VH-VL binders against Cytochrome c oxidase assembly factor 8 (COA8). Designs and how they scored, part 56

Target 1, 167 residues: Cytochrome c oxidase assembly factor 8 (COA8), of Homo sapiens (Human) (q96il0)
Amino acid sequence: APERGAERRDTAPSGVSRFCPPRKSCHDWIGPPDKYSNLRPVHFYIPENESPLEQKLRKLRQETQEWNQQFWANQNLTFSKEKEEFIHSRLKTKGLGLRTESGQKATLNAEEMADFYKEFLSKNFQKHMYYNRDWYKRNFAITFFMGKVALERIWNKLKQKQKKRSN
Short names: E, the ipSAE of ESMFold2; O, the ipSAE of OpenDDE; V2, 0.75 times the mean of E and O plus 0.25 times the DockQ between their complexes.

## First folded at step 9 (VH-VL)

Design j53 (from f69 with heavy chain S55E, light chain T94E; framework fv_ebrasodebart; at its last look DockQ between E and O 0.01; V2 from the best seeds 0.00; counts 0 for: pae E 12.4 > 2, placed apart)
Fold by OpenDDE, look of step 10:
Structure j53 (fold): chain C 167 residues (1-167), chain A 123 residues (1-123), chain B 108 residues (1-108)
Amino acid sequence: as target 1 above (167 residues)
Amino acid sequence: QIQLVQSGAEVKKPGASVKVSCKASGYTFTSYGISWVRQAPGQGLEWMGWISAYEGNTNYAQKLQGRVTMTTDTSTSTAYMELRSLRSDDTAVYYCARDSGYEILTGWPFDYWGQGTLVTVSS
Amino acid sequence: QAVLTQPPSVSVSPGQTASITCSGDKLGDKYAYWYQQKPGQSPVLVMYQDSKRPSGIPERFSASNSGNTATLTISGTQAMDEADYYCQAWDSSEDYVVFGGGTKLTVL
């Protein structure tokens, strides 16, 4: 009886990268680029003795990553949809089909596409401004907490050295 | 005002042909396409195909390929849809619709519709 | 060919929110369009590019597209909103337009 190849049910890509780091990893892992955002996800390592400050930093990094993934996934989807419709509309206006006589996908020239990019950027300018603002705010916060964690680690190392000298 | 005005109702015998007209006004005819959509009695909408009013390039639904011909007359701003070898299941209201030329800003294809043309195929 | 699936009917009381779904393979990767058709009338575009509203369409009409499902939402549904609603998508690869089967909205 021929083994009916299990039709891989293309489960709707839940936008969560299926990348799983090795269970015994003691460091952060970078996954392959996400299909929708094209951003590489980071899997953050959780130390056994994570301080409250380290935990706060980790959570902030995770939230920021998720925010970035969602933004770019949506932006890339919108871009792709609008680009495709633009190409089609221009071809229609020119009286051209989507395919050439040779069966190849019809394309627009660089000058025609420049109009699309200009319009797309203009239309999304405010959205990008807000994104950039929020990106800087989030990264500033992350950097600030990274500094605090670094200081905490230094202090803890100094205390441990003092305790070892006193015994 | 943008308007699409279609020809009147038709009664045809099986095997005959029908040609429906759609006169456009209120916009630059050659800057847009015309799509044709039909609706059988009590049924949903079915896309038939589209034509560019610029050079007359067409794309037809696979189901109707070989039986449908779409044309335009730019001098009269009129689109035509001819359906040949009519069958009883071709009985429907046929609509023309303007295909929006700049979808990134104005949206896709059916922003204005004709009033519809009833085509009845009966023995 | 892509198939768009709609519920055949939806019923709502006046003032309530109506939701009409349209499901299709990879619909989330395409723009969804919505048309209203009243008995004996031509279809009217009510939503385009997933969530955009044409001029003259009331603000109570909204739409979204997520995953493989587009949704038309009518808040504060009125008796005049009773109609057939069709979703539509376009496949750019084959230049093919697909309509959903339509949903009859009844306002009780």
Scores: ipSAE 0.032, ipTM 0.636, lowest interface PAE 3.6, mean pLDDT 86
Fold by ESMFold2, look of step 10:
Formats: sequence, structure tokens, C-alpha cells
Structure j53 (fold): chain C 167 residues (1-167), chain A 123 residues (1-123), chain B 108 residues (1-108)
Amino acid sequence: as target 1 above (167 residues)
Amino acid sequence: QIQLVQSGAEVKKPGASVKVSCKASGYTFTSYGISWVRQAPGQGLEWMGWISAYEGNTNYAQKLQGRVTMTTDTSTSTAYMELRSLRSDDTAVYYCARDSGYEILTGWPFDYWGQGTLVTVSS
Amino acid sequence: QAVLTQPPSVSVSPGQTASITCSGDKLGDKYAYWYQQKPGQSPVLVMYQDSKRPSGIPERFSASNSGNTATLTISGTQAMDEADYYCQAWDSSEDYVVFGGGTKLTVL
């Protein structure tokens, strides 16, 4: 089953600070894959003078990333455990051992494994449906706050231009 | 066929800079990262840093922070590593390696390596 | 800084099983990777994501990773397996990539 990699391309706005030290990026960056979720986490840049609205957006994105990481970590562990149990059960039904004579873990061929994948998808259909619903809810909220941040920035630029002309 | 071809050997004096190139072919360059790894004579592998060919984001090893700059040119599918303020202990073979960073299901190993570039720093 | 500790050398007779360890704090919570390097050559990936084998790597290569230790195992060791072996892991707390110090496998 495909992993959700959408978080990897969700790059936050470029830095709002003039300072960008060599040891610290002024942009969001993508770290190494988490072993359990297989998702690369986004490490969010916190600009100087972050507004309350900008902070709310960043926290919402962080919370959504953690939720997504947790879901896929749990799902991947469940998948791995059920896959091994399925293989073990089918090998025992055939009267075969759990390892080949070379010492490698015995496996089933692709056609035999198709039954597992079908069963797993069928059993988890409702869970994935609720995941998709919650994913869309969270992304809608993120998009909404992105719009509010954009409007806040336009407003602040207009106020600064008005003050400059008055001075 | 996937290939990483590096620039030729360099001889430098202490205090100089070196810029090593790594031209990639046989795959979608912007879908992968490039890591740089060096190996001093008779020593082990040392990771220097990583660059995303998609975003241009970098992560440098703390030991090299402030002395190294990694860049890419997507139009030529080429990665560059520049090491400044060279010292004699920077004498090493410098490798570029493909990092599978944007492909979650393929694993994240250094699956293809350049041939290496010997950089000698000598008075 | 994260440290991956490998024995500096391992010696085996042809046909015997070689075992190369790689120790690091909570290493089993991360993916481990293994590279083979022969003199004058670039490293070659031999195991990835703890226990997966790339196409073209002989079945006698296997690996595991749990707790604080990853292990590369070569069964039926051949003279062509004589090389340096490096483990590698990902560590987001310091540098993103950490290599072990390397293990020289000698086949006598």
C-alpha cells in the first residue's frame, strides 16, 4: 500500500528574517524517513516576529504531521505483524518451516501473497475511509489558515506603506 | 543506466578552496537528493552533507559547518560540493552518492555512488 | 554525537559464517544500511532498511537490526567477500547520516 508523501512537498513560506546562519536553514526542510511511518518529517522554520496567526498555522501543520506520522506508524506495524502472521499460518498449513534451508525467512510467492493484500485492504477499508475524511478536514483547515495569513501579510504591507508616505 | 560521474583529481594548497562536480544521468535528477561522503587515506567513510535536488535544501555535518557549500544545477543534472579553507587533514577521496530521499517506498540508501575525486592538500 | 561502533576486523575461513556487528544507542529504532568497499573502489550497497537485499547481492548476505545492534551476516563466506564493511544509520538529532568506523573482513 502507498504511503502518504504529500507532507514532503508542503513547503512553508520562505524565511521572514534577514538572518540565515550557516548551521540553521531559513526555510522548512525535510528530514530522514521515520522508521515506523516511512514518512519524511518536515522541520518547520520559526521566523523571528512570528504573528499569532502564523503561529497557529505552523502548530496546525505540526499537529497534522504528528497525526499523520502516528497513523502510518501504527498502520505499518499492523501491516508488518499481520503479514508475518499470514505467512506463518500459510506455511504451517502447507507443513513447511519458517526458514529455508539457507537460513533465510521462508516466504510465499506473489500470487499467494495477493490473498493477504486483499484481506488487509478489505479489513482496513473503514479505517482508511475515516483517515481520508480526517486528512481532508485537516488540510481544509490548513488551507483556510494559509489564506488568513496571506491576507494578514497584505494588510501589514499596506499599513507600512501608508506610514512611510505619512512620514 | 544510472550513473554519477565526478570531476577529476585536484591538488590544492592549505587555505585554498575546491569545488567537485557530480553529473547524474539515467534518472530524474530532481526526484532525489545527493549526499557527499569523504574518505581519508586508510580511513573510514565520513558523511559531509546532503542536498535536495528538488528544493535546494541542505544539511551539513557539524564538523564542516561554515566551510562547505553544496549546490545543484538542475538544467545540467549536476551537483557541486565546495570545501573552503582547506587543511592537510582534508586530503581524501570525495564521493557523491544518490540519496533516495523523496521516494518513501524504495528505501533511503546511498544506492549509486560516483567514482570518487581525490583531493590532495599539500604544502 | 551519534556513534556507530563496529569491530575493526573479523576473520573467517572460507565457507564459514561471518558476523559483523554495528552498535548504537537505540539503533533498532532506525533503519540500518550496509556497504561493502574493496580497495580502490567505491562503496557498494549490500543491505538496506535493516534486512532488505538489493538486486545482484548474493543470498548469502543477510542482516538484522534490533535493540542497540545491527548485524550483517555472510554465510558460506568466499574469498571475494574480503572487503571493508560499513554500517550506516539516520540520526535526526545531530548529523542526518552516521557511518560506522568500518570492519575489515579477512577470509583465510
Scores: ipSAE 0.000, ipTM 0.509, lowest interface PAE 12.4, mean pLDDT 79
Fold by ESMFold2-Fast, scan of step 9:
Structure j53 (fold): chain C 167 residues (1-167), chain A 123 residues (1-123), chain B 108 residues (1-108)
Amino acid sequence: as target 1 above (167 residues)
Amino acid sequence: QIQLVQSGAEVKKPGASVKVSCKASGYTFTSYGISWVRQAPGQGLEWMGWISAYEGNTNYAQKLQGRVTMTTDTSTSTAYMELRSLRSDDTAVYYCARDSGYEILTGWPFDYWGQGTLVTVSS
Amino acid sequence: QAVLTQPPSVSVSPGQTASITCSGDKLGDKYAYWYQQKPGQSPVLVMYQDSKRPSGIPERFSASNSGNTATLTISGTQAMDEADYYCQAWDSSEDYVVFGGGTKLTVL
């Protein structure tokens, strides 16, 4: 009856930008930087004889990539939005327009922007701390499964050698 | 409480256009996207496309390219889907569903759905 | 375009385990999602990212995805589970979402 609690969903959108690897790729493909996260996505090559353990490792790596892309896309998005809001607010307070006479976006000097950076870093300190914790946990899990896959491949190779010797 | 409320049923003639609305509440509208999914009577689900409420970028199903336009109005937290050059085989219930605000390699689940809008195309 | 194939119908007795399959080329390399739709109602998300269950969905719902086949399993099936069930995946090589044809679950 009662459901074991669902994972907390982010209020912000999650994910990584779509990309298409070249046709006939036999290796992992690294795409161009995502316009939101600035991180390069990886499309993992899927061998025809992939084991269940190898599939689990690949899905874990894909899930970790999605999580990482989501975090940085959301962070960069929040930064850009709040930066623009801060600039607009300051320009309005000064009685200045949003664009210069030359048609460029009006900007603030370095001293004025320092206030924004200080507030942004303070507001996001805990969020970055949780990111680092989860990053360590995810990389530990990936390393563990990479070790298991390596052992599986070594064992299968040894089994093949034994079969050939006993034939 | 997260809710998506759609506009009412429409009856259109072949060649006409229809514009369905989807008003979101209970969450930050601009943090997500909206996908549109239709279902012909007695048939399965067909994805039509997606729009980011954050950036306004769109991605339409290839079959509907050139006939569909999706938009958002951030001030009213409302998404719109307009389908042009209607044919009898466009008769369907049209759903909006909450989706990712980004184009995602692995995808976001359609976690909340509108109640659906019946569009009937007949002469 | 990618195609997801589901059996058109599955019938079980109350209390039995229902299994609904969804087949697609290398589907196990993608995340699979499952939706329940009752007559006259909107679809409801019942499973996401292969095996994760949203808040409000009973524990008797479970799912897996490996190789070419994703499976939705409903243990101790109840009359209220009668519905159409749709699987769904994203295709990174195509800029679209694909749904399975749907399976009508009948509890007799």
Scores: ipSAE 0.000, ipTM 0.485, lowest interface PAE 14.6, mean pLDDT 79
ESMFold2 (binder alone), look of step 10: mean pLDDT 89; pTM 0.921

Design j55 (from f54 with heavy chain S55E, light chain N29D; framework fv_ebrasodebart)
Fold by ESMFold2-Fast, scan of step 9:
Structure j55 (fold): chain C 167 residues (1-167), chain A 122 residues (1-122), chain B 108 residues (1-108)
Amino acid sequence: as target 1 above (167 residues)
Amino acid sequence: QIQLVQSGAEVKKPGASVKVSCKASGYTFTSYGISWVRQAPGQGLEWMGWISTYEGRTNYAQKLQGRVTMTTDTSTSTAYMELRSLRSDDTAVYYCAKEGFYDLLTGPFDYWGQGTLVTVSS
Amino acid sequence: QAVLTQPPSVSVSPGQTASITCSGDKLGDKYAYWYQQKPGQSPVLVMYQDNKRPSGIPERFSASNSGNTATLTISGTQAMDEADYYCQAWDSSTAHYVFGGGTKLTVL
């Protein structure tokens, strides 16, 4: 069973990266940034005595992470594609080639790119609004479950003190 | 009242294509994703794929990759599923299902269309 | 890739407790959902996120999900509960939803 100093990465059909933690991990594992979303995935450590409530919190965090990575992977690919299409269109209109003499991509100046950014933001306003709404809802849910887990842990400590009195 | 209404039954020959529609009403169409699920006669439920109604991103079951296309028309609140190169074993009831949002999570299919029977026969 | 296994059939007498299992590798690490389907009808969501009931689903329906097995439990089973039941989970490794093979519940 190799313990390489690196982790293995897999990419989901949705474009979301997955990874395997090093052997004998006793804490959450943070991977390298995903190629598409540019977000670092977290692989959660599962304690042997994880309560059902703790499991629900972990599942919620894992599901939120996958949703978040999928959104940003898609958004980044869309941005890159539309940016290249815009640059191609504008260079064609100006009668310029898509490549410089050295074979590098020809670029537009800041004023020309400002038009693209304005159009992209306008087109994606609804998408970003729904993303922000869902992101805040998910974070409120996570905070709520974190509170429930904290209360459960307090209760468990009280049970341990009660057991100590019995012995 | 939330409702998903699908197009009527179709009979197709092997090698043909079928396009099933699913018209949503009673909610904001772009707020929830739509999955497609089929059920062959006397068999279980089989997930076919999912589409984001606000961004159009799709995710298809590997078995159907290359034969299925899912699209939406937000102006009519309608989702579509097209299956190409039909075979006899594609005979099934095809359902569209709305992704629910419960306890701040997406996932369960809370509302389903009535189903569309597609029969593939010579 | 993930496979969810359900018994094809479960039979109970009216008023008895029915238990329908759904088994899959590390299923307890995923959310399980349950659907009820009566002949000629569309499926109806009866349980979500392992053990929660949608509005309108009777209290006699309960569920659990741990390890490799999710279980749907119907207490005081009634004739109206006779149906096919399907479990479902999200497989993050393939980014796919997966259904169990279904269980026919007979009340007689």
Scores: ipSAE 0.000, ipTM 0.488, lowest interface PAE 14.9, mean pLDDT 79

Design j8 (from j1 with light chain S92K; framework fv_ebrasodebart)
Fold by ESMFold2-Fast, scan of step 9:
Structure j8 (fold): chain C 167 residues (1-167), chain A 124 residues (1-124), chain B 108 residues (1-108)
Amino acid sequence: as target 1 above (167 residues)
Amino acid sequence: QIQLVQSGAEVKKPGASVKVSCKASGYTFTSYGISWVRQAPGQGLEWMGWISAYEGNTNYAQKLQGRVTMTTDTSTSTAYMELRSLRSDDTAVYYCARDQLYDFWTGSSPFDYWGQGTLVTVSS
Amino acid sequence: QAVLTQPPSVSVSPGQTASITCSGDKLGDKYAYWYQQKPGQSPVLVMYQDSKRPSGIPERFSASNSGNTATLTISGTQAMDEADYYCQAWDKSEDYVVFGGGTKLTVL
């Protein structure tokens, strides 16, 4: 069977790409920033003796990463699209062309863009609140499972010491 | 109480389109997504797609891509699923179900509440 | 081409433990979900994220997910538990959500 993570290239349903770590990696691997989310993905190393509890923690961390990548990819795409639509609408209203005489895209000054940023933040306030709420819930769950994994590792070390004493 | 109430049964001819509604109540509509799942008589569950009630983003099952359209009306807290170019094998009970707000490969609590189902019969 | 395989039927006597399996490639790397459906009714979520119970689901329902197999366990099975049970997971191969074929639980 191929080594874990070898030649795994995958995309999330929203089009968020995943990276493949180098073959024979024994550590978590951090990739380049995703094109859409601008976040660096992490590929988690899976040891051969991973316990069910350790697997659950890893799955939770992977799922949280996917959720986070998805949120920011969608947010950034929405921002870019709405920004361009706003600029085009304002230029049309002023009777200006979409490009300068040099062929460069026409732009609005900071004062004109302030209206867009204010509207975008207001429109997305609820979405950002729910993101923050879910982010805290996820981090609480991760911390909780990290604690359980730590206790499991302590228990296993104690079992090993007892076995050495009985031999 | 959280409820999803669907429109009534439909009988359609092959080649027609059907649009099923799903009205949500008892929660903040824009904080969740809606998935659509169908079930042919005597068969299992088949996922059709998902829509965000806030963003309007959609993800459709590959098999139905190009034939299905999902929309929402935030003012009435209603989700819609339109299926076009109906065939006899589209005869099924169609369910809406509450899902996560953002599409990702795993959900925290997907499909925790379901509509009562809408029977769509396609026959000539 | 991903598929979740469930036995078509499982039979138990009242008070016995029922075990319903759901098998899929690397299913343990994904979250599994379980739904109960009685004839003429909509499905009801009975287990989510491998082993968590929604409010209102009895403690006699439990579940696990490891390797290639997720399992729904119903201890002290009652006549009211007679239903079709479907597992569900996320999959990107063709569809974002995949359901198992369903298991008819008979309590006699």
Scores: ipSAE 0.000, ipTM 0.494, lowest interface PAE 13.9, mean pLDDT 80
Fold by OpenDDE, second read of step 11:
Order: C-alpha cells, then sequence, then structure tokens
Structure j8 (fold): chain C 167 residues (1-167), chain A 124 residues (1-124), chain B 108 residues (1-108)
C-alpha cells in the first residue's frame, strides 16, 4: 500500500524558514527560496565568542530578513489572488470557461494582462514606496554595524599582536 | 438606490416547475451578472449558478445541472431562475444577488446586493 | 468539490472579541468573502477580498486570511451582531462558488 505522503498542510507562512544548515557550520548558509516569499533565507553563523556588537549586527540582520520574508510573502499572496480574480472576472465576462477545450487553463492575452499589471502596480505603489524606504533604512543600519564590527575585529587583532611581542 | 426585487412565494407539487423573477434597479443591469443562492429551512447557503446580463452565458452548480435554467431580460432588467422537476428537498428560500463582473477593478464583492428572497415550498 | 469549514457556533459576551474561522483547501490562494444573515433577512456582505469592508459596515468588523484559514473578527461585539455568518470563496478548479456551513454567533 503506497504510503499516501501526508500532504503537509501548508501552514501560514510562519516567516521561519525550515532550512536547517549542517550543525558544524562555521559560516552563514543560504537556503533555497522560500515558497511564499521566494527569498532565499540566510542562516547566520553564531561564533563561540560573539561580541556584543556582532550579536547586535546578527539580530538586526535576522530582524530585517524576517521583515523581508513577511513583506514578500504577503505581497506575493496578494498578487496571486488578485491576478487569479482578474483572470476569472475577465474570462467570465467574455463567456469563456476557465479551461480550454483541451483541458488547459484558460489565460488572457498579454494586452489584457498588461491592464492587470498596471492596476496592481498603481494600487500598491504607496506600499512599495514605504517598503523601499524602510529597506534602505534597514540596510543602512546593517552596513553601519558591519563597519563597527570590522573595526572591532581589527582592534582585537592588533591587541593580540602586541601581547605576543611583549612575551 | 440599488435594489433587487424578487417575485412572491410559490407553492408547488413534486415534479412541477417554478420560475422566480428578480427585477434589478438602480444600476446598469448589463454591467453585472446575477447569481442565485438558495437556503433550505435551517440550513446554510447554497450557490445555484450564475448568469451574465451582458453575454447571457451561464454556469450552474453541478447538482442542479439539467434542472435549472437562468435567463435575463435586459429590456426589463429582470433575471429569471427556473427550477424543474421539483422535489421536497428543493423547499427553500431562493435569493438573487448582483454578481460583480469586474470586482477586481471596482473593488466590489461578487454578491454585494441581494434580493429579499422567494420562498418556494414543494409539498405533496 | 472544495469545502469551506466553519464552526457551527461561536458565543461571545458583549464587548468581547468574536472570531469566526473558515478553513478550506487552498483558501490561501483565493479571496474570502463574509456575509451576515439575521433571522428572516437576506444575507449582507460584511467583508470582501479577505479584509476589505463595504461601506456601512462598522469598523469593528475585520477579516484576515492566513494560509488556508480565513478569519472574521468582530471587536467589541454588540447584541445586534448576533447572526449567522457565512464565508464564501470561488473554487477555481471547478469554477464553483462555495459557501461555508455557516456560524451562529450568539451574544450572551
Amino acid sequence: as target 1 above (167 residues)
Amino acid sequence: QIQLVQSGAEVKKPGASVKVSCKASGYTFTSYGISWVRQAPGQGLEWMGWISAYEGNTNYAQKLQGRVTMTTDTSTSTAYMELRSLRSDDTAVYYCARDQLYDFWTGSSPFDYWGQGTLVTVSS
Amino acid sequence: QAVLTQPPSVSVSPGQTASITCSGDKLGDKYAYWYQQKPGQSPVLVMYQDSKRPSGIPERFSASNSGNTATLTISGTQAMDEADYYCQAWDKSEDYVVFGGGTKLTVL
């Protein structure tokens, strides 16, 4: 009896990527694209001697990633729903079925779909503007902390070299 | 004001046919469709089918295929639903509802306006 | 045939928040619509396209969709909100409109 694979109920996109890197990883891992956001999640490496600045950077990167995942998951869902509804409405109005005589999914032509894309972009313009603003703000902050961490690491290396010369 | 006014209550015998009317007003009739929904006593809503007032195309619930016919008269802005071969289990309140053709563009829902309902009783 | 599942009844005290769920296969890919029906009356659209509110519907009504579950939320529930609530969606596979079984909301 073939084990009917339990169709894993697509639970709501919990922003937590199920990607699990190898336990002995000493670097950041990039996972496959998330099924909802289509963004590749990053699993951030946690060093044994993580400094407070490194921890802050890591947390900020994680929060930003989660924010991105949630935004795009929701945006993609909205897009898919509206697209489907648009196609349905147009086909219905034209007296066309959802399937062709050959059983294929009926589609609209490129010109008709262009109207959808224009409308979708227009409706979501403000949302995208806010997203872009916040994206730059977040990435600027991340870059700033990356610089601080880099300086800290340089300083720590210099101190270690001085101690080795004094002994 | 947008209004859907349905015909009055009907009492029919098993095997008979019933034709319910739904007169629309307050909007461009041909810019929308009409859906029919029924509700048996103490039961939930059941979609019966849809008709375009523009194209006249129809889609019926599979359960009612062959027994239901939906039509429109654009001159009177009236939709009709005929149900044939009536059975006792067809006893219900029948509703017409305005069905949005371009709900994506207008931001309207498919069933934004409803008729008052028509009680159809099928009794021996 | 796609089935939308609702709880048969929900009870809430006045002023409390009522939540009515509607679950269905692939509902996450579809818009959910909500209707209120009071005894002896026609259904009234209360929410459309998951979370949009028609004109004339109080702000205490909200809706969301998460995965395959749509939720109607009524904050500060009032006695006048006692009614049957139905979710609705379109089944794209069969080109069929489907209603949930309905939920009786009782305000105690």
Scores: ipSAE 0.006, ipTM 0.547, lowest interface PAE 10.2, mean pLDDT 85

Design j9 (from j1 with light chain S92N; framework fv_ebrasodebart)
Fold by OpenDDE, second read of step 11:
Structure j9 (fold): chain C 167 residues (1-167), chain A 124 residues (1-124), chain B 108 residues (1-108)
Amino acid sequence: as target 1 above (167 residues)
Amino acid sequence: QIQLVQSGAEVKKPGASVKVSCKASGYTFTSYGISWVRQAPGQGLEWMGWISAYEGNTNYAQKLQGRVTMTTDTSTSTAYMELRSLRSDDTAVYYCARDQLYDFWTGSSPFDYWGQGTLVTVSS
Amino acid sequence: QAVLTQPPSVSVSPGQTASITCSGDKLGDKYAYWYQQKPGQSPVLVMYQDSKRPSGIPERFSASNSGNTATLTISGTQAMDEADYYCQAWDNSEDYVVFGGGTKLTVL
């Protein structure tokens, strides 16, 4: 089996939005879209009496979020670079400058750009397929642990009610 | 085999002009462009400009505008770079390099093949 | 005018990893290219589009682009890797090609 050379994922600068929720927050907070990934980061609430299962869920959610942030940051960057190169190449081929007579950035027509998008999607199809697969796997795992946490919470509430009835 | 073969070394006086040739072989000449890069002795690389072998459109470095002219002859698959009003600081090795028109589509890189270089010496 | 800044020299022992950086404004948003030039020879493309390796270039050559810095990495550096290395990018504002100042790699 040919060892698929691990494409060293260019580590997108970890520009995780320094969104800091208020200290007294008792719930998850959603930050503004990250400038690279365009994904809104979530700050997960940490309860005072976090169970091991709750902690595991939180960590899994955090890891998944980071994974998503990195993927889309890199993908958006790649897209931008390729798009720019495409436009430049086409303009160059046509003998057109990068700027119009009015000083505006020269653009390609919709048909030419459609070709770019088709080609870009074609080139990145496999990458997107793997992403989607992994996205479902991760979210399935998260959902599974969410269910476990919910059951644990129900059980703990029932035990507390029984103790109150016995006293 | 893809090859760019440049003309021989030139010695010129200040104020003169030099025309360097770059003959391309091993590929479809009109499917690419040619970039010219120079390197002064002991210095780095300096991009001079680019010409399309397809349409003949050009883009020159601002520093050389008015003094440089790039041309192509498709019949001979040869690119030419003429530099006028030569000065002592124009003393350099001049390189031609293949510059792809459709590098995005082919996945090829600009400057993937270089000529051997042409030394141009400007001396009084 | 966009400027690409490279260290003037880098020294490495044989078998060690050499890293050459290239920094420029908004370089992270552009593709970086790398060239090797040995004394008396023409430049040779060694890396293109940040991290792609041309055919014939050894696997010990790798590159990345992060933030505003591109990095060429040579793992297991050999004596034959001693050369000048230039980074290159396209300046979309002025529509011209920019080279870094070059880095002399010495294998000690």
Scores: ipSAE 0.469, ipTM 0.804, lowest interface PAE 1.4, mean pLDDT 88
Fold by ESMFold2-Fast, scan of step 9:
Structure j9 (fold): chain C 167 residues (1-167), chain A 124 residues (1-124), chain B 108 residues (1-108)
Amino acid sequence: as target 1 above (167 residues)
Amino acid sequence: QIQLVQSGAEVKKPGASVKVSCKASGYTFTSYGISWVRQAPGQGLEWMGWISAYEGNTNYAQKLQGRVTMTTDTSTSTAYMELRSLRSDDTAVYYCARDQLYDFWTGSSPFDYWGQGTLVTVSS
Amino acid sequence: QAVLTQPPSVSVSPGQTASITCSGDKLGDKYAYWYQQKPGQSPVLVMYQDSKRPSGIPERFSASNSGNTATLTISGTQAMDEADYYCQAWDNSEDYVVFGGGTKLTVL
């Protein structure tokens, strides 16, 4: 039986590249933009002696990142799909092919595209408004816990210094 | 309202291939991924892989790499899982489950809806 | 590497609290998920992101995840809770998804 030491393969055969931070990072690491969301993922550094409060903050930040990534991946996909369907539909009603004689993708003029953008924005207005509301709520919670962690770290340092001074 | 409906049970001989389907309804198919999970008789759950319903990007379990292929048909909102070179230990109930759209390494999404399962029996 | 260990079985009397554990290296650094599976049925999500309960799951179900151990707790256990329970986490080691071996909960 072979030894256990096979290296992991992070690249899938047809696949989405896995986000992978550099080895020996002591900091949060920012990756390349995700293909679907266009947002840069953050890999959060996990301290060896992470407190329960620090863990709660990190998990909240990770969850918020995933929520944000999924929202924008879905939104961008919906936008692209509906945009292509709109263009295809309008070209078909005009009796035009999807490609020009030169092989270029046929497009609509700016005025016609403005109709699509207005309709898309109107249709998604409430969804985007709720997204912004939830985004602010999540960032408020993160800021609150960041404050608690900062106070915990200050208090622990004060305790350590006082102990050393008394000895 | 949200449902995943799988194809019926199959009996295959060793060395054959099986292709299981999973038809989604009640949601926007291309906004999610589909994971496949199998369960041998009396055993636990084993993840097989994931596919994006939009571009068809896949990630397969390492032990099944080279034997499994996952695909989707957006026009019918259907996901497929094909397992080749079947062995007796591939006898299992195969499930599809709704998953996240992309394979982000710090996944936080549950498998919130599951198909009813497809029993694949491999016997000679 | 990503291995989630669950006790094979847990037995409780009706009305008592059942606790099912799931152990893995630094599991508290990951989100834990819990699925209930009754004989001949598909798994059903009962807990997600460590401690969140899906709509339709009774308040008797709760969960936690810290250090190396995630725990599913069912208070006032009923006969209908008798099932196999699986924990699950996301990992970037060998496979993206890892399931625990499952725990058979018996209510006697």
Scores: ipSAE 0.000, ipTM 0.515, lowest interface PAE 13.3, mean pLDDT 80

